# Miniprotein binders against Putative transposase y4zB, part 3

Target 1, 356 residues: Putative transposase y4zB, of Sinorhizobium fredii (p55729)
Amino acid sequence: MITTGTPTTRRSAAGTAGADLCPVERCGEPARPGGRLERQQPSPLSPGQRPLADANARRPVAVFAETFGLLAGQLDRQTRREGRAMLRLIDSTPIPLGKLCGWAKSNGRIRGMKMHVVYDPDSDCPRLLDITDANVNDAQIGRTIAIESGATYIFDKGYCHYGWWTAIAEAKAFFVTRPKSNMGLKVVRQRRIKVAEGDGFTVIDDATVRLASKGDSKLPIPLRRLTVKRADGDTITLLTNDRKRPAVAIAALYKGRWQIELLFRWIKQHLKIRSFLGNNDNAVRLQLFAAMIAYALLRIAARLNRITMPILRFTDLVIRCLFERRDIAAIERPPPVNPSHRRPRCSPHQMSFAYV

## First folded at step 21 (miniprotein)

Design v4 (from u2 with L41F)
Fold by OpenDDE base, fold request of step 22:
Structure v4 (fold): chain B 356 residues (1-356), chain A 80 residues (1-80)
Amino acid sequence: as target 1 above (356 residues)
Amino acid sequence: SPEKIKELEELLRKFARLLEYVEELGDPELAKWLLLMVKLFEAILKKIAKEGDPEKIQDLREKLDEAHERIDQLLSKLEE
């Protein structure tokens, strides 16, 4: 029921007149002429001072390079006395430089430099071919190598140059490489595989081949194609001018490329390029040479100490001993690899699916 | 062999120039590389010492000890 109705109050619409606040003309403060501090471009070094500055900047790198050359010469002389096969692993590694190295060229994947190495796997003797911009082609630097008669050059797909491969063959040297996927090869003759099984691989095909393109003129050398199945299931194709060696021996030579990959891993592990005072080409070269010198010395020290362990393991132990101020001669007993990572035995739960 | 000692003497002459240059640069990463190199030269010398002139071996030890001290001083200075 309850109705209560109360009341009306009217209160008035006081129309407060909106005073038209005049647009205060924002007096445009006169743009103070920002004095372009003309960055005095450092006066271009007179053309005569560039050679001296470049010569002085190169002197340290030269001393490092000479020191490395001497060590490499010592490693090489020992192996030459042993009468081993002349093997030459040719490879390159990119040296990534940070964005802070604005001078570093890009290969589309990394900015930085590229270290090009020829490695004798029998001597464990690396030689630096060059340190280039990251965009320099491997085959360009590989072609600078003096071709030694009887040598076997082992390189990857990056070293594809038909004229250089021809020159290797003409010099009575050998190469073992991987063909590019677009390299049309015609089988001329299937070859008998006498021994298929190698250490961690099987040779599944051996054929004499030629370049399929109408320009046999581009690669006028007898070639052999091997197909190798690795223990991991991967299949690789090899290309060589070596018509005589067993297929398994050629495949084993190409397997030896892992040694130069280990060198490159070691170098990269120990290069602290990011902390380098000199974010310049010279500084990167100095560190690379220092790493190469240290590697060569480690190889000499390993040989003199009759170290049979893998070089990377020896180098890691030496580096640990250096930080711990231990004598390198005491490295004879690697501390027992603490087997403490018991992988949890995942008990195979035999879920017996009882098929009903 | 006497040849190995001569080879080490030549390497140490080159190494001395590396040290001088790294001292001038004040680069701590290069100094760490030089420290590794010195310790490796010492380890090499210990193995070849049995085959060489004692006086030459002593001279090479003294040169390595001096180089080691200079590198340790350089590293200490670069950590301050």
Scores: ipSAE 0.494, ipTM 0.850, lowest interface PAE 0.8, mean pLDDT 76
Fold by ESMFold2, fold request of step 22:
Structure v4 (fold): chain B 356 residues (1-356), chain A 80 residues (1-80)
Amino acid sequence: as target 1 above (356 residues)
Amino acid sequence: SPEKIKELEELLRKFARLLEYVEELGDPELAKWLLLMVKLFEAILKKIAKEGDPEKIQDLREKLDEAHERIDQLLSKLEE
């Protein structure tokens, strides 16, 4: 197909407000989402590598980030001692701020910021990759991850970057993702499915594939494609470089992404961003890091106390019922030094509904 | 385990630093986050207090009580 002028640039991934704001296609997508044609990708960003050019203005954020890093490191050491396989769920979530924050940038769907997370489901440990303006591509941030040999990285189709997938394979690590709708795949051979039935899904196809047009030149690794029928009748396609694990095990890893969606929902339900809507993004960053620290502590406390209820209900009990509670009349008085006084309600004043 | 006690000590030192900044900022929403964190630290300490050096456990309890009192005072002042 021939277009007037310069070569056609396909853009199928509009900014998805849920998980993905990165319209990455290997055939010429810009680092900036849509609209402008001066193409170079910005350098990758990470929270620990951001310059502190005005240190006094950003010092509290850095201390919160360091505290979260310490907590995450402690949890990660526990997981490694248990000899568990290293799983890394990668996703992002928008934090819409447009109505309340004139300083916030837009990606065409929302005005605000994005929180980029790597989540270890075995330790229930989130790790924050970055908090960025809304217009920063997911794949740009995802590529900043130091690749750990033997780990399995699980991400959605918005994290498509063939060079990064090659680097994962060269490090003897694995990925599980979904192909973009415009990704041409050629079946090299079918694979035998020994166990097709999983929890809430059935694997209906398992094949060795490669890219159809310039296959080995662009992505010089063997690929494996799974077709999975979910219990609701919907089918999805998965793509991986893992040739050894059973198809049902790989599909189960991708299904496990629901855990990062629960984290995002919890964070958004407990934020009260309006109270920090001054002239800068540092106020939002402080609350996001505070929420991440609290979430990690909540999971530790729940594990130690053998709590199995949903995290949202446990949070409500901690706020209202678990540690001493007072009626509304008692809350109107100045709190005594001991015991503490708080306004225990789950989420009525702590979070705007920002995740769509 | 003594490892859990050491890890909690490190976290509480960092938490004390967070409290200093939140007191300086005077932000009631961050103070509410710190109150939640203190309550979670209290629950964690209660569960591991049967292990480790009793002197270290008492030191952690005292530091945690002090932090809790400071957060309560901060919230009381900010409600005024």
Scores: ipSAE 0.698, ipTM 0.932, lowest interface PAE 0.7, mean pLDDT 70
Fold by ESMFold2, fold request of step 22:
Structure v4 (fold): chain B 356 residues (1-356), chain A 80 residues (1-80)
Amino acid sequence: as target 1 above (356 residues)
Amino acid sequence: SPEKIKELEELLRKFARLLEYVEELGDPELAKWLLLMVKLFEAILKKIAKEGDPEKIQDLREKLDEAHERIDQLLSKLEE
């Protein structure tokens, strides 16, 4: 993973080490208009040319998707009322399914599916963009999002698509990303760094650049490149079309991608892969939507009760009390809720408040 | 706030539809997810209940209690 949070807990510090913990996916493949994109894919193995159910029955996945959509809309309306900046984190994660799941497709490295998410850290609002076979290109899915003027889109180098970046700039929106290793950039001018120190990182270079490419690769927009040294000693390069915000602020936006990593980790830790053996992709989709609904409700409950503990710990306590309640001897124990009468402190699940 | 009560009413109507589907499927993992959701709805309702119409709050609480019983019953049947 490229960006690590600066948590008050040690979750990221105790996790895996490495500067480029990118999920296994095909980055930067060109995807052009005319391709078909389906946001929710039914199982290919159903007996499928005639409807199996009357028009009186709703599709199971559709009911779960509608419920999640309603939750996301309610969270989004609150953010719009507060007038906060529109931030959109975009990422995907593989959902590996074992070799015993013969119905799952392979991309040569992972047999399984991918979940593509757009996340608004200020509203704690995850939105499911698509659940695809593992072999679907990230940039193809990422560019299906409707571009909102004034918004800032933050994504990793796997979402490289010059036409999409140009469309973001033309809509008077912004992006923050990393360049691919083979991207040629020529410095046009150096920029002064007035404030270099951020939370857990230092900006060591800031330059106006342009794409130095051959062939038909074109990116006709002004670009800005930052070099950032992170506290773990690793340096990374960031690329943006934002020419006004301070370099430290732009780097902090990219660092905020840790919040979508939290969601992905939570889902993977609570998704029971063994229950997928012998099932179809519809069963996986149902459980993924259920997990997304539960996560959104957890975030709402934690916010209303001003919970200060990490979301993974809070989830474990709620689940433990749930199974104790199935035991008659534990039925009267209250759920563990740890409200605070003071404003929340900075932690991985609370870093979204650092933007206010 | 009345808006939050209205939003919760909409969510619980959708949740009732999820429960109908999961009862038809008989999937124990989905049922466990719904039990977690009911617990979270209960916590959310308890927090916002101080601001709402007592009649609407009681109606929502009764619907949650019914859903909780149905999920418990479903999980007990699926363990057999």
Scores: ipSAE 0.707, ipTM 0.934, lowest interface PAE 0.6, mean pLDDT 70
Fold by OpenDDE base, fold request of step 22:
Structure v4 (fold): chain B 356 residues (1-356), chain A 80 residues (1-80)
Amino acid sequence: as target 1 above (356 residues)
Amino acid sequence: SPEKIKELEELLRKFARLLEYVEELGDPELAKWLLLMVKLFEAILKKIAKEGDPEKIQDLREKLDEAHERIDQLLSKLEE
């Protein structure tokens, strides 16, 4: 429905007030191109400031090293009470720093550092021998170790030094290593293998040997050569001054090098070297020591809680639980390994010396 | 044992200095390592606490709680 209306109108006024166009003065002063503040590269520290900067940068590393030394001492004291054989796994791992660390030396394969470790497999205690440039020879650093009487030093072919092997023997210590392929060995006596079968390997040869060279034998000690066939079919040669232990026991000691390879894998897995704020020697040392401290604490925590699982499985579980804020002391059983995580192809039976 | 508490006290004194240096450095990866270390010390303390002087255990707990808070604050600042 409905409806309506209406309309209206109103008016008016026109006022014309004058448009005095004040002339917009073209103050188009060209904005001076903002002086690119050349980030003055911090002037290279004067030659006198470098020693102080280096000294200050070394202080944190020393405190981390001392902290690790204390933990290592605690782990060692607990294990020596059990009367176990003094084993010393000596190995090194390259720490690749890549192209971002222009200061890092190259060994021709990687640019970076090398961590040299002696590991006691019974205490599960790593000790740092040194952190060096990647080009430093393993046998040079291995020779810095104090030789303990009755200890057995286990190292790879990289630790080939005849004088050091002689010194180990003279100290009434033992070594187990791999000879270099060019090491001329003369069989002095074949040895009877009483037990050939070991855990994932067979001893196929056992001989007393000497250097074949007629010259002043830089290795005047009687040696033993073992040939060991692994479960994968690979054959390795071992060299030792231990003339008494069963061949299978010596081969088993060398198999124990897998434990230090696992430590190195663990360290490398947790070292996010690419994300370092400080791509310098000290920053790398700090993280290496931090990883070693954490590893030692994990071993202490595992022992105190009577954790029977393999240490790596415990460490992986702890790291996962840390993200989930779970109590480490409540870790009785590892969560089911997600089958999508490729089982580390290192079967505990594979002495796979895959230096990848 | 009283020896284990004393050993932990010594480690925590060293750890406090590590924390100071990591706070000064502002390294998030070192801070994550310290967080792991604190939680491991807490787990160690929880186990030792059953055999120790309650006063010493409480002092060590307070030091760990303070260290945990400082690390959490550091991590928060480094995520901003």
Scores: ipSAE 0.518, ipTM 0.858, lowest interface PAE 0.8, mean pLDDT 75

Design v4 (from u2 with L41F)
Fold by OpenDDE base, fold request of step 22:
Parts: sequence; C-alpha cells; structure tokens
Structure v4 (fold): chain B 356 residues (1-356), chain A 80 residues (1-80)
Amino acid sequence: as target 1 above (356 residues)
Amino acid sequence: SPEKIKELEELLRKFARLLEYVEELGDPELAKWLLLMVKLFEAILKKIAKEGDPEKIQDLREKLDEAHERIDQLLSKLEE
C-alpha cells in the first residue's frame, strides 16, 4: 500500500536589473593599411574535375579490394573443401573519425564510417560487404548479402528486417538473432530442452513462436525463441528459424559472434586513421582494405605454419617479430610470458560482457 | 603445390600495383601495411617453397626482395 509523497517545490522569480551602458570614449587609433596578401586559396576544382579526381582516387581502392577478394577467395576455397557447416557471422563496426574528418557523418554517437563484414568462422574468412557512413543501418547492408542455401546467418538485433528473414528461410537457410524488445511474440508450443547446460550458458526456455500482431503476413515463417542465461547472470533471448538443432547448439552458434569482434578489435588496434595524410573517404577505405589484406595473409600464414594459438596472440607475436626482424615462420610458441607485464588478461570470460 | 605458387604469383602481381599506388600516394601508414604484407608473403613463400619449382620460387623471392627494398626506400623518404 505504501503511498509516498509529493514534494512541490518552488517558484523563484529573479529580477530584471537594467544596468546603465556607460559612454566609453573615442580613442581614434590610426588605420594601419596592413595589406593582407590574400593567399588565393587554390580555386576549388571545377565540378567537372571532381569526377576525374574521384575516379583516380577510387582506383587504388579498387586494386586493394580486388587483392582482398583474391585472398578471401583462397581462404574460403580451403574451408569449403573441408565440408564444414556454412556459418556466416554478420556484423558491423563503427570506425570513429576525428573532428578533422569534416566529411564524415555522425550516427549520433560517433562521427565516422562503418565497416560491414560477413565472417565465416570456420574458414576464418572475412568478406567486406560495404564501408558506409556511420549512420547507415546494419539491416540495410545485411539485406545485400547473397543468401546461400544451408548457410546459418548469425547477427545481432541491428539486423531486424522481416522480409530478409523470410528470404533466408525461403532460400532454405537459417538465421540466429536477438529479437527487438518491441517484437511481440506469441508462444505456439513449448519445446522440451534435452540438454540445458552449454559452455558458459544455460538454456532456460525453448518455444515455437509466431508474431503476436495480426501482421502474420509480415513474417510468415515458423520461428523458435530461446531464452539463455549466461554465466554472468545476464539473460538473452534468441530468435531463429532453425526448428531442428538442439537449443544448446543454437545458443553456441550465437556465442560464436565473439570471433568477428576479434577481427574488429584487431583492425581497430592497427588502424592509425588519425595519422592518415588523406583525411578522406578513399584514404579510410584504403587503410581498411590494407588491414583486411594483412589479416587474410596472417590467416594463410597461420594455417601454413599450423598455428593453433588464438589469432590475436599470433598477431601480437607477428607484430613483435616484425619489429624485432625475426622470422614469422619460426613462431611456434609464444615467448614465455614474463610475469611482470600484467597486460590486461583478456580472459576468455571477460568477452562475455561485449554482448550487452 | 603448383597451384599455391600460381596463387602467390597472382597475389604478387596485385601487390606490385598496390606498391605503385602507395609510392604515388606517399602515405607512411599504407607503406607500413605493405611492409607487413611483404613479410607475410615471404613467410608464405618459405612454407610453400618445399612443394614448388626452385626457379619459380627464386623468381618470387627476388620479386619480394625488390618490393621490400622499394618499401624501405619509401619509408625512409617519408621519415625525412
């Protein structure tokens, strides 16, 4: 019943004080004719020269993109031969640009660009979907993906588009995502959970669901909702069209999104965009493609050398070896961690927090 | 495999064009990326060399050495 109270407080009307403008005197200092040499700003390139300059500035980006496409194709061909499940992690990362990049758009949080990636975690093959302005919606770019039959697309709540989810299902593909909080779902049937416990999570609910709104026409596909409690105590809801796989397997697939976050962390760690002479769109694209090429080459080198260590650790070793002029092919084992440098242990458990 | 050598030859032809553009742009951060790429190609070549024609491997090594030297010259010029 407890009723507690009202507090009302106050009005204050502070006043109009009309302070007198004193008549400060005439001091007539002489106008020195400082001939400002107007440095003629180089006349802005005529509107007709911009397309040619832009075309020439885009040529490097195309060659970088082609080089990346070749490397990505090599990584993908190797994994397709192994017959692994077609997983496709779809995510985007904001690329923050400084205030110096006057051309960069804002998403309300950052000014900059956004890199959109499809990542195959089994091939370790990233593909660049697009590099957009920071204000471009993830679901707009996600819809440009060629849907592969039998593939499983894993993406966050940012990729909410019912027509695209329908198209994935119609192509005999799968998706695993998080529903938006405003997505009304009606339980059609509770599902038996055979195995609840997974690696660092428990499946607490499994149900066949549909849209609650009379707009069943907006998402005319059978859906399944999972509720997953993480080891940190946080509870997430998953949505999928996969009616067959165990709940733990679907939840594990969604947990696998951390792999694309590793790629994004790696790229961001090595991007010195603030030092780029060309603070323009093409220059940022060039650095992003250069980072992606280097990442793909690192993956090829790691595979050829049978490197089993986490890619970030391999990358840190490679970078050290490059600075120390050591042979990358000799990277079999991490040097003994001198215990004194407490680098923040990115414990595998601290990566649980990135899913908020 | 002979396939891996052909794939590397194709990548190095694309890389040579990247180098030309980075030399023209004069960007030190792109030059550092190219230096990383060269060293990664060298590491890849060293691993596939056991499976390939020695003459082709030597030609690819010489192309990487030339690219490495051009990048080092570019970096030196951009640090002045």
Scores: ipSAE 0.477, ipTM 0.841, lowest interface PAE 0.9, mean pLDDT 75
Fold by ESMFold2, fold request of step 22:
Structure v4 (fold): chain B 356 residues (1-356), chain A 80 residues (1-80)
Amino acid sequence: as target 1 above (356 residues)
Amino acid sequence: SPEKIKELEELLRKFARLLEYVEELGDPELAKWLLLMVKLFEAILKKIAKEGDPEKIQDLREKLDEAHERIDQLLSKLEE
C-alpha cells in the first residue's frame, strides 16, 4: 500500500483562497498555506493520469467498505430463513451537498450524490451499497447487481430496463416493480384471484399481459400485472414475471419496501451532511460507510438482546444507555422516571405502501 | 459461542485498521463514529462474555479498552 504520510491534519471552514487552489473546489486551511504536501483540491480524472493518487484517496474507503461487507455477511449467515425465498429490495436516496461542494454533480433536482442500497429484509441490513454522483440513474446501478437464482428483486419504476428484466428471468429469479407511465400493456388473459385481502390492501385485478407495441421483441418474457387498492384509498399497478405465487403474496412483497425507507431515514438523521469538509467525495463516502457499519452493529446488538422495536427508537435508547451506563437488555423496560418525564412504550411501527 | 468470538476477533482486526486511518486523517466526524462503534463492540462483548473462552474474552476486552482510549485521546486532540 502507498500512503501520503500525513496521519493527522487540521481543516478549516470552506472558502480558502490561494494561488494553486481550484476556484470551484476551493477548500482548505486558510490560516496555513500548507507546509505539508497534502492535496487540497481534486485530482484531474483523465484516463491514466492519476492512478497512484486515486489509489491513496480510495484506500480508507476500501477498508471501511470491507468492514461493512464483513458485518453484512455475518448478519446474513446468522439469519434464520425457515425456507423462505431470498428477497432483495433495491432503492436509492439522494444525499444533497449544496453549492459549497462544487465538485458535486447535479441531476437537475439535487446537487450531490446518491446512495444505492440492495437491502435484505431478513437480515435487516444492506447486502450491497454503492455511492454515486447524483446524475447516475437507478437502472444503471440495478443492472450491475449480480443476479441470484431463486431470489425476488423488488424495485421502483426508476429501475426499468427490459434487458435486465430478461436477465432476471433467465437466471430463474423474479422481480416485482411498477410500470412506467409510458409503458403500454395489453391484457392477454385474466387470472383468478383466490385470496384478495392482504394487510392494508386488496388485490382487485390479476392478469397476464404483454407489451402493446413491438411486444415480445423488446421483452421476451411472460408478464403479470396486478392492480392493488390500498386501504388509504390509492390504487397502484405492479408488474412481475412471477406466475406462481398468489397475487396477495406478490403485493405484500412490494409493500415491504417501507423497510428500506426506515434505513434511509436513520442514515440521513445521523449524517452531518452540511458539515462535510474537504474538496472531494471521499469525505462523504467515508461517513456513509461509517454510518452503515454503525447500523450493522446496532442490528447485531438488537438481535443479541431480541429487540423488536423500531430502529429509530432503539437507536435513541441505546445511545442513552451507553452514555448512562445501562444494559442494552433493559431497553424494553424503560428506566424509572418521574411522572412528568415518563416515556410511554412505543407501539410497533406500521406503514402503508407509501414511503416514510 | 466460539463462532461469535471468532467473528468479533475478525471485526476488531478490521476496526483497528479503521482507527489507524482515522488517526492519520484527523477527521473529527469519523472519530465520533468510531466512538459509537467501540461502545457498540463493548456492549456486544458484554452480552456474549458469559459464554466462550475466558482467555479470548479477556483478550478482546483489552483490545477494546486500548481502542477506546486511543479514540478518546484522538477526540481530545482534535478539539484543540
Scores: ipSAE 0.737, ipTM 0.940, lowest interface PAE 0.6, mean pLDDT 72

